# Ledger of designs, part 37: VH-VL binders against q9yh85r1066to1250

Target 1, 185 residues: q9yh85r1066to1250
Amino acid sequence: ASCIVSGYGHYLTFDGFSFDFQSSCALVLCTTIHGACERSDTFPTFTVTVTAKNEDRDTSLACVVKQVEVEVFNYYIVIHRAYKYTVMINNERLYLPLKLGQGKVNIFAFGFHIVVETDFGLKVVYDWKTFLSVTIPRSFQNLTYGLCGRYNGNPDDDLVAAGGTPRFGVTDFVQSWAKRDTFCR
Key: E = the ipSAE of ESMFold2; O = the ipSAE of OpenDDE; V2 = 0.75 times the mean of E and O plus 0.25 times the DockQ between their complexes.

## First folded at step 22 (VH-VL; framework fv_navenibart)

Design g5 (at its last fold request DockQ between E and O 0.74; V2 from the best seeds 0.79)
Fold by OpenDDE, fold request of step 25:
Structure g5 (fold): chain C 185 residues (1-185), chain A 121 residues (1-121), chain B 107 residues (1-107)
Amino acid sequence: as target 1 above (185 residues)
Amino acid sequence: QVQLVQSGAEVKKPGSSVKVSCKASGYTFSDYFMSWVRQAPGQGLEWIGGIIPEFGYTNYNAKFQGRVTITVDKSTTTAYMELSSLRSEDTAVYFCAREPGRSYPYGMDVWGQGTTVTVSS
Amino acid sequence: DIQMTQSPSSLSASVGDRVTITCKASQSIDSYLAWYQQKPGKAPKFLIYAASSLQSGVPDRFSGSGSGTDFTLTISSLQPEDFATYFCQQLYDNPYTFGQGTKLEIK
């Protein structure tokens, strides 16, 4: 299943729950370890974080994805909008295509999209603009948290905040997954 | 053998639509970006758009935005390009072409044979 | 859009000649440049990516150089089968754009 960030702050969870939100904070899109997330003994853990920025476009204010972070295995992968066809791997900038860990992680570009894929089936696709998708295998059902939801076929339980508590509102839900810093309070 | 085989020539009226197919064989369909490029008689090459077959994510040349649709059928490893509201200026040879992303060299390394689309009243 | 300008638009040369075709991008495209050869009635044929990556099956008399905005395709010694139209293409930004082409004719 795929979780999608697109357009002007549009989100679509793995289970098909859609909501709109705009934030300049780094947001945990999908994780298997954050807060009350349960670690799997059989599946690798990962975290996908997105940082967006509102920018004026010709007709409206667009929510542009500025940066995508993928934490998987021992790699901290940073994809920045300003550096097309490159990535930061553990604070080192490298050019595509890349094969890490003897093929455990592959990073490459198809047309105008960058793809991060792992040997366990995680796929992150980013167009260096407004589109971001996270795709995971069915084996990860009920293992995910974050803005992408629980991936269990039930969109009604996707609003689970950081810490594992269900939320009733989108705003509270999204804000709970924001990484707080000096600029994101 | 790696090849892209396109559908046959089309003759269309202005205002109608055309759908060209591109059958891929000899390689893993989802491992390559698929582009459509056209060439008017005696003219250069113009990129129309492309698609990531695995996900169906598309990119279009803004020039064609709104009247071009690129799709794939992974089960038949076939890509399609549909162009609507045809004009005489759309008369051209239309090519599909694959592009690797997983390895060098980058570029459209395999092309279809081309499909002639003629738009005339 | 990134504008790709080839020079010259056409040229005449003889077998054995050294020929250079240039391609200029309106903005930096790093090394994301491809060269193609096209013969009448045929689809373009991929030749070279960037400065040093020849497509399999392409003779080594073909070479590419350049980065940023200025690129060059060189044929060290023209062969009869090399007379064709050549195109450059930027692979850096959406949309993909091509040069207008360079027609290489026999003198």
Scores: ipSAE 0.911, ipTM 0.954, lowest interface PAE 0.5, mean pLDDT 94
Fold by ESMFold2, look of step 23:
Structure g5 (fold): chain C 185 residues (1-185), chain A 121 residues (1-121), chain B 107 residues (1-107)
Amino acid sequence: as target 1 above (185 residues)
Amino acid sequence: QVQLVQSGAEVKKPGSSVKVSCKASGYTFSDYFMSWVRQAPGQGLEWIGGIIPEFGYTNYNAKFQGRVTITVDKSTTTAYMELSSLRSEDTAVYFCAREPGRSYPYGMDVWGQGTTVTVSS
Amino acid sequence: DIQMTQSPSSLSASVGDRVTITCKASQSIDSYLAWYQQKPGKAPKFLIYAASSLQSGVPDRFSGSGSGTDFTLTISSLQPEDFATYFCQQLYDNPYTFGQGTKLEIK
């Protein structure tokens, strides 16, 4: 299944629920870590975080994906659109392509996209501008949280807040997955 | 061994559309980005767009965004480029070209032979 | 769009000459630049990637240099088969753009 972020702050969850929201905060798209008791078990853990930016004050203009963060295994990967064809790996900037951990994580360019893929089937595709997709295998059903929803075949319950409580509306849902910052909205 | 073979020349009227095919052979089709590039008479090269065959994700030159569609058929290892609302300035040789995927921005290492499209009234 | 400007537009030279062709980008493209050779009626042939790396099968009389905005293709000892048009291409940002070409002619 795939979760998609596209222009104008458009989001499409794993289960097909769509919503629009514009924020400059870092937002958790997809994580297998939820709550204090959700520790590592027999499945690989990961978190994908997106940060967007409005190019102009006019709200009709496209929302740019500025940065994508992928935390997986012992790697903290930061992809920033200002530093194309490089990534930060654990605070060190490296040029593509990369094969980490003997192929546990592969990072490479493909056309005007950067791809992060793992040996367990996580795939993150970003076009350096407005398009971001996160793909996970079926084995992660009911194991994910975040703006991409629960991946349980039911779009009606995708609005699970960071505290585990279903929210009434999209705004509360998105803001619950936002990281607080004095400079983000 | 590695080969990109394109469909034959086309003569079109303004306002119509054209669809050019590019049959790939001799390599793993899904490992390479497929681009389309054109060259008008007496002009340089102009990139139109391309596609990641495995995922179907495309990149388009904004100049063509509203009237170009690039697709692939993985079962026949064939890429297609369709350009609509043709004008006389679309008269050109159209090339497909592959670029290594799973790498860094490399360049177009294999090109098709070109397809001449002539747009005249 | 990133504009790629080549100089000269055309050049006459003799077999054995050292030839240089320059390519200037309208903004930094790091080292994401390729060079191609094109003969009349043919598709371009790939020569140089990453500004300075020689593609497999290309004679070592060809070399590339530069980064940022200024790039050079050099042919150290011109051969009869080298008379063609040469294009640079940036691969940094969408859309890919090419220089206008440099036609290398026999003197």
Scores: ipSAE 0.719, ipTM 0.881, lowest interface PAE 0.9, mean pLDDT 87
ESMFold2, look of step 22: ipSAE 0.699; ipTM 0.875
ESMFold2 (binder alone), look of step 22: mean pLDDT 93; pTM 0.951
OpenDDE, look of step 22: ipSAE 0.882; ipTM 0.943
ESMFold2 (binder alone), look of step 23: mean pLDDT 93; pTM 0.947
OpenDDE, look of step 23: ipSAE 0.875; ipTM 0.940
ESMFold2, fold request of step 25: ipSAE 0.690, 0.712, 0.671; ipTM 0.861, 0.878, 0.856
ESMFold2 (binder alone), fold request of step 25: mean pLDDT 93, 93, 93; pTM 0.950, 0.951, 0.950
OpenDDE, fold request of step 25: ipSAE 0.907, 0.904; ipTM 0.954, 0.953

## First folded at step 23 (VH-VL; framework fv_navenibart)

Design f1 (at its last read DockQ between E and O 0.73; V2 from the best seeds 0.80)
Fold by OpenDDE, last read:
Structure f1 (fold): chain C 185 residues (1-185), chain A 121 residues (1-121), chain B 107 residues (1-107)
Amino acid sequence: as target 1 above (185 residues)
Amino acid sequence: QVQLVQSGAEVKKPGSSVKVSCKASGYTFSSYFMSWVRQAPGQGLEWIGGIIPELGYTNYNAKFQGRVTITVDKSTTTAYMELSSLRSEDTAVYFCAREPGRSYPYGMDVWGQGTTVTVSS
Amino acid sequence: DIQMTQSPSSLSASVGDRVTITCKASQSIDSYLAWYQQKPGKAPKFLIYAASSLQSGVPDRFSGSGSGTDFTLTISSLQPEDFATYFCQQLYDNPYTFGQGTKLEIK
């Protein structure tokens, strides 16, 4: 299944729940690192984080993806809009294409997109503009948390906060997955 | 043995649509970005759009946005470009061309033979 | 859109000559540039990516250089089969854009 971030802050969860939100905070799209994850010890863990910002586009306020972060295995992968066709791997900037961990992670440009693939089926696609997708295998059903939801076939329970508590509002839901720092409170 | 074979020449009336096909063979279809490029008589090359076959993600030149549709049939390893609301200015040779994504170097390394589309009343 | 400007638009040369074609991008495209050769009635042929990556089967007399906004295609010793039109293309941003072409003719 795929989780989509597109347009002007449009989100689509794995289970098909759609919502709109704009934030300049780093937001956890998808993570398997959660206390309620029953099968976390049998599957690789990963976290995908997105940071967006609002920009004026021909009299319209566009939500542009500024940065995508992928934490998988022992790699901290940072894809920044300003450094097209490059990535940071554990704080080292490298040029595409890349093969990490003897093929455990492949990173390459595909047309106007950058693709991060893992050997267990995680796929992150980003166009350095407004489009981001996260695709995971069915084997990860019920293992995911974050803005992309629970991936259990039920879009009604996708609004689960970082603490594991169901939320009723999109705002509270999204804000719970924001990485707080000096500039994101 | 790697090749792109395009459909035959088309003669169309203004306002009609044309759909050109590009059959890929000899390589892993889904591993290459497929672009469509046209060339008007005596003119240069103009990129129309492209598609990631594996994902179906398309990118279009804004010049053609709303008038062009690029699709693929992975089962037949065929790419399609449909251009609607044809006008005389659309008269050109249309090419499909693959671009590697997973490997270096970058560029359109294999091209179809071209499809002549003539738009005339 | 990134504008690609080739220079010259046309060029007359003789067999054995050293030929240089320039391509300028309206903004930096790093090294994401490709060169193509096209002969009448044929599809473009991929020649080289960036500064040193020749496509398999392309003669060594072809070379590329440049980065950022200024790029050059060089034919060290022109051969009869090299008379054609050459195009540069930026592969950096959507939409892909090509130079207007350089027609290389026999003097």
Scores: ipSAE 0.883, ipTM 0.944, lowest interface PAE 0.6, mean pLDDT 93
Fold by ESMFold2, last read:
Structure f1 (fold): chain C 185 residues (1-185), chain A 121 residues (1-121), chain B 107 residues (1-107)
Amino acid sequence: as target 1 above (185 residues)
Amino acid sequence: QVQLVQSGAEVKKPGSSVKVSCKASGYTFSSYFMSWVRQAPGQGLEWIGGIIPELGYTNYNAKFQGRVTITVDKSTTTAYMELSSLRSEDTAVYFCAREPGRSYPYGMDVWGQGTTVTVSS
Amino acid sequence: DIQMTQSPSSLSASVGDRVTITCKASQSIDSYLAWYQQKPGKAPKFLIYAASSLQSGVPDRFSGSGSGTDFTLTISSLQPEDFATYFCQQLYDNPYTFGQGTKLEIK
């Protein structure tokens, strides 16, 4: 299944629910780490986070994906559109292509896309501009949270806040998955 | 060994569409980005767009977005480029060209022979 | 779009000459630049990748150099089969763009 981020802050969840939201905060798209009781050594853990930027603050204009973060296998991977064909791995900037952990994580260019793929089937594809996809295998059904939803075949339950509480609207849902930092309060 | 074989020349009227094929052989089709590049008579090279064959994800030159569709058929290892609403300025030779994927930006290492598309009047 | 400007647009040379063709990008493209050779009626032929690395099967009289905005293709001793048009291409940003070409003719 694939979750898509596209221009104008458009999101399509694993289960086919779509919504629009524009934010400059880092937003958690997909994570297998939600609450202490859902951390496990029995399945791979990861988190994918996206940060967007509005070119001119006009909602009719393209909203670019500025940065993509992938946390997996104790790697912290940062992809920033200003630094094409490089990635930060645990605070060290490296040129593509990369093969981490003897192939546990592969990072490479393919046309005007950067691809992060793992040996368990996580695939993150980013076009350096407006398109981002996160693909996960069926074995992660019911194991994911975030803006990409639950991957359980039901779009009606995709709006689960970071605290596990149902939310009534898109704004509350998105803001619950925002990472608060110096630039986002 | 490695080959990109394109469909034959086309003569089209303004306002119509053309679909050019590019059959790949002798290599792992899914490992290479497939681009389309055109060259008008006496002019330089102009990139149209390309596709990741396994994923179907495309990149387009914004100049052609809305008029061009690039697709693949993985079972026949064939790429297609369809250009609609043809104009006389679309008269050109259209090339397919592959670029190594799973790498860094490398360049188009194998090209098809080209397909001449003529749009008259 | 990143504009690629080649110089000269054409040049005349004799067999055995040393030939230099330049390519200038409108912004830094690091070393993400390729060079191609095109003969009349044929598809482009790939020569140089990463600004300076020679593609397999390309004669070693061809060389490339440069990074950032300024790039050079050099043919150290021109052969009869080298009379062609040469293009640079940036691979840094969408869309891919090519220089306008340099036509190398027999003097």
Scores: ipSAE 0.760, ipTM 0.900, lowest interface PAE 0.8, mean pLDDT 87
ESMFold2, look of step 23: ipSAE 0.756; ipTM 0.897
ESMFold2 (binder alone), look of step 23: mean pLDDT 93; pTM 0.949
OpenDDE, look of step 23: ipSAE 0.830; ipTM 0.919
ESMFold2, fold request of step 25: ipSAE 0.744, 0.680, 0.719; ipTM 0.891, 0.863, 0.876
ESMFold2 (binder alone), fold request of step 25: mean pLDDT 93, 93, 92; pTM 0.950, 0.948, 0.946
OpenDDE, fold request of step 25: ipSAE 0.878, 0.867, 0.880; ipTM 0.941, 0.936, 0.942
ESMFold2, last read: ipSAE 0.745, 0.708; ipTM 0.897, 0.872
ESMFold2 (binder alone), last read: mean pLDDT 93, 93, 93; pTM 0.949, 0.949, 0.951
OpenDDE, last read: ipSAE 0.883, 0.882; ipTM 0.944, 0.943

Design f2 (at its last look DockQ between E and O 0.76; V2 from the best seeds 0.76)
Fold by ESMFold2, look of step 23:
Structure f2 (fold): chain C 185 residues (1-185), chain A 121 residues (1-121), chain B 107 residues (1-107)
Amino acid sequence: as target 1 above (185 residues)
Amino acid sequence: QVQLVQSGAEVKKPGSSVKVSCKASGYTFSDYFMSWVRQAPGQGLEWIGGIIPEFGYTNYNAKFQGRVTITVDKSTTTAYMELSSLRSEDTAVYFCAREPGRDYPYGMDVWGQGTTVTVSS
Amino acid sequence: DIQMTQSPSSLSASVGDRVTITCKASQSIDSYLAWYQQKPGKAPKFLIYAASSLQSGVPDRFSGSGSGTDFTLTISSLQPEDFATYFCQQLYDNPYTFGQGTKLEIK
């Protein structure tokens, strides 16, 4: 299953629910970590976070993906569109391609995309501009939260807020998955 | 042997479309980005777009956005480029070229022989 | 688009000469630059990757240098088979762009 972020703040969840929202906050797209129940001994834990900014030079309002963060296997990976073909790994900037943990995480270029893939099937694909996809295997059904939803075949429950309580409306849902920042909007 | 073999020359009228094929052999097709590049008579090289065969994701030069479609058939290891609404300035030799995926931006290491497309009334 | 400007547009030289072709990018492309050789009626041939690394099977009289915006291709001792047009290409940003070409003619 794939979750897609595209231009103009368009989101498509794992279960096919779509919504639009424009924010400059860092937003949790997909995580296996949910509230106080953070002890997952059977599946790898990960979090994918996206940060966008508005491109409002003319009259049209377009969002680009400025930064993608992937936390997995104690790696903190930061991909920023201003630093193409490099990534920050635990605060060290490295050039592609990268093979971490003897292949647990592979990071490479393919055409005009950067790809992060893991040995358990997480795949993050980013075009350095407006397109971001997060793909997870079927074995992660019912194990994920965030803007990409629950991956349970039911798009009606994809709007679960941080902390496990369903939220009314898209705005409340998105804001509940925002990382805290005093100046994000 | 690594080879890219393209379809034969085409003569087209303005306003029509052309679809050029590029058959790949001798390597793992899905591991390479496939680009299309054209060269008008006496001119330099112009990149049109490309496709990641494994995922089907495309990148297009904005100059051709809306007129070009690049596709792949993984079962036949063949890439296609279709250019619509042809006009006389589209007369060129069209090349396919591969670039290593799963690496850094490397360059186009193998090229097809080229397909001449002539647009005339 | 990143503009790639080659200099000179054409060049005449004799066998045995040292030849230098330059390529300038309109913004930094780090070292994501390739060089190609193209003979009339043929597809381009890959020569140099990563600005300075020689592709396998290319004669060692060819070399590349540069980073950022300014790049050079050098042929240390020109041979008759080196008559061709040479192109640089940036691989930093969409769209890929090529220099306009440098036609190398043997005197």
Scores: ipSAE 0.632, ipTM 0.846, lowest interface PAE 1.6, mean pLDDT 87
Fold by OpenDDE, look of step 23:
Structure f2 (fold): chain C 185 residues (1-185), chain A 121 residues (1-121), chain B 107 residues (1-107)
Amino acid sequence: as target 1 above (185 residues)
Amino acid sequence: QVQLVQSGAEVKKPGSSVKVSCKASGYTFSDYFMSWVRQAPGQGLEWIGGIIPEFGYTNYNAKFQGRVTITVDKSTTTAYMELSSLRSEDTAVYFCAREPGRDYPYGMDVWGQGTTVTVSS
Amino acid sequence: DIQMTQSPSSLSASVGDRVTITCKASQSIDSYLAWYQQKPGKAPKFLIYAASSLQSGVPDRFSGSGSGTDFTLTISSLQPEDFATYFCQQLYDNPYTFGQGTKLEIK
């Protein structure tokens, strides 16, 4: 299934729940890490974080994806809008295409998109503008948290805040997944 | 053998729509970005849009936004370009072209033979 | 949009001549440029990506150079089969854009 961020802060969860939100904060889009469970012996762990920026356009306030972070296999991958066709890997800037960990992670350009693929089926696609998608295998059902939801076939329970508490408001839900940063709005 | 085979010539009235097909063979269809490019008589090349077949994600030239739809059928490894609200200025040869998505060199390394679309009253 | 400007628009040369075609981008495109050859009634043919790689089957007399905004396609010794129209293309930003073309004719 795919979780999608597009346009002016439009979100679509794995289970098909849609909501709109604009924030300049770094937001946990999808993670397999919840609470004290930082490691899984059964499945690889990963975290995808998105940072958006509000920009004024002719008719409306646009929300563009400024930065995408992917944490997987002890790699900290940073994709920044300003640096097309490059990524930061553990604080080192590298040019595409890239293979990390003997092919565990593949990063390449696909048309106007950058794609991050892992050997367990994680795919992150970003167009360096407003479109971001996270695709994961069905084997990760019920294993995900974050703005993308639980991936359990039930969109009604996707608003699970950080810490595992259900939220009814989109604002509270999204804010709960914001990384603590006093400088973000 | 890698090849892109496009549908035949089309003659259309203004205001109508045209749908051109591009059948890919000889390679992994989903691993290449598929673009559509047109060329008016005696003119240069103009990129219309493209699609990532694996995901169906599309990119369009804003000039055609709202009039063009690019799709793929992965089961038949065929890409489609539909252009609506046709006008005389849309008269051109339309090409499909693949672009490597995983490795450089970047560029459209394989092209279809082209489809002539004529729009006339 | 990124504008690609080729120079010259047309060129007359003789077999054996050294030919240079220039492509200028309206803004930096790093090295994301491709060159194509097109003959009448045919689809464009991919020649070179930037300054690095010739497409398989492209003769060594073709070469590319440049980065940023200025790029060059060079044919070291023109052959009869090289008379055609050449296009540059930026692959850096949406939409893809092409130069207006350079028609290489027999002198």
Scores: ipSAE 0.876, ipTM 0.942, lowest interface PAE 0.6, mean pLDDT 93
ESMFold2 (binder alone), look of step 23: mean pLDDT 92; pTM 0.949

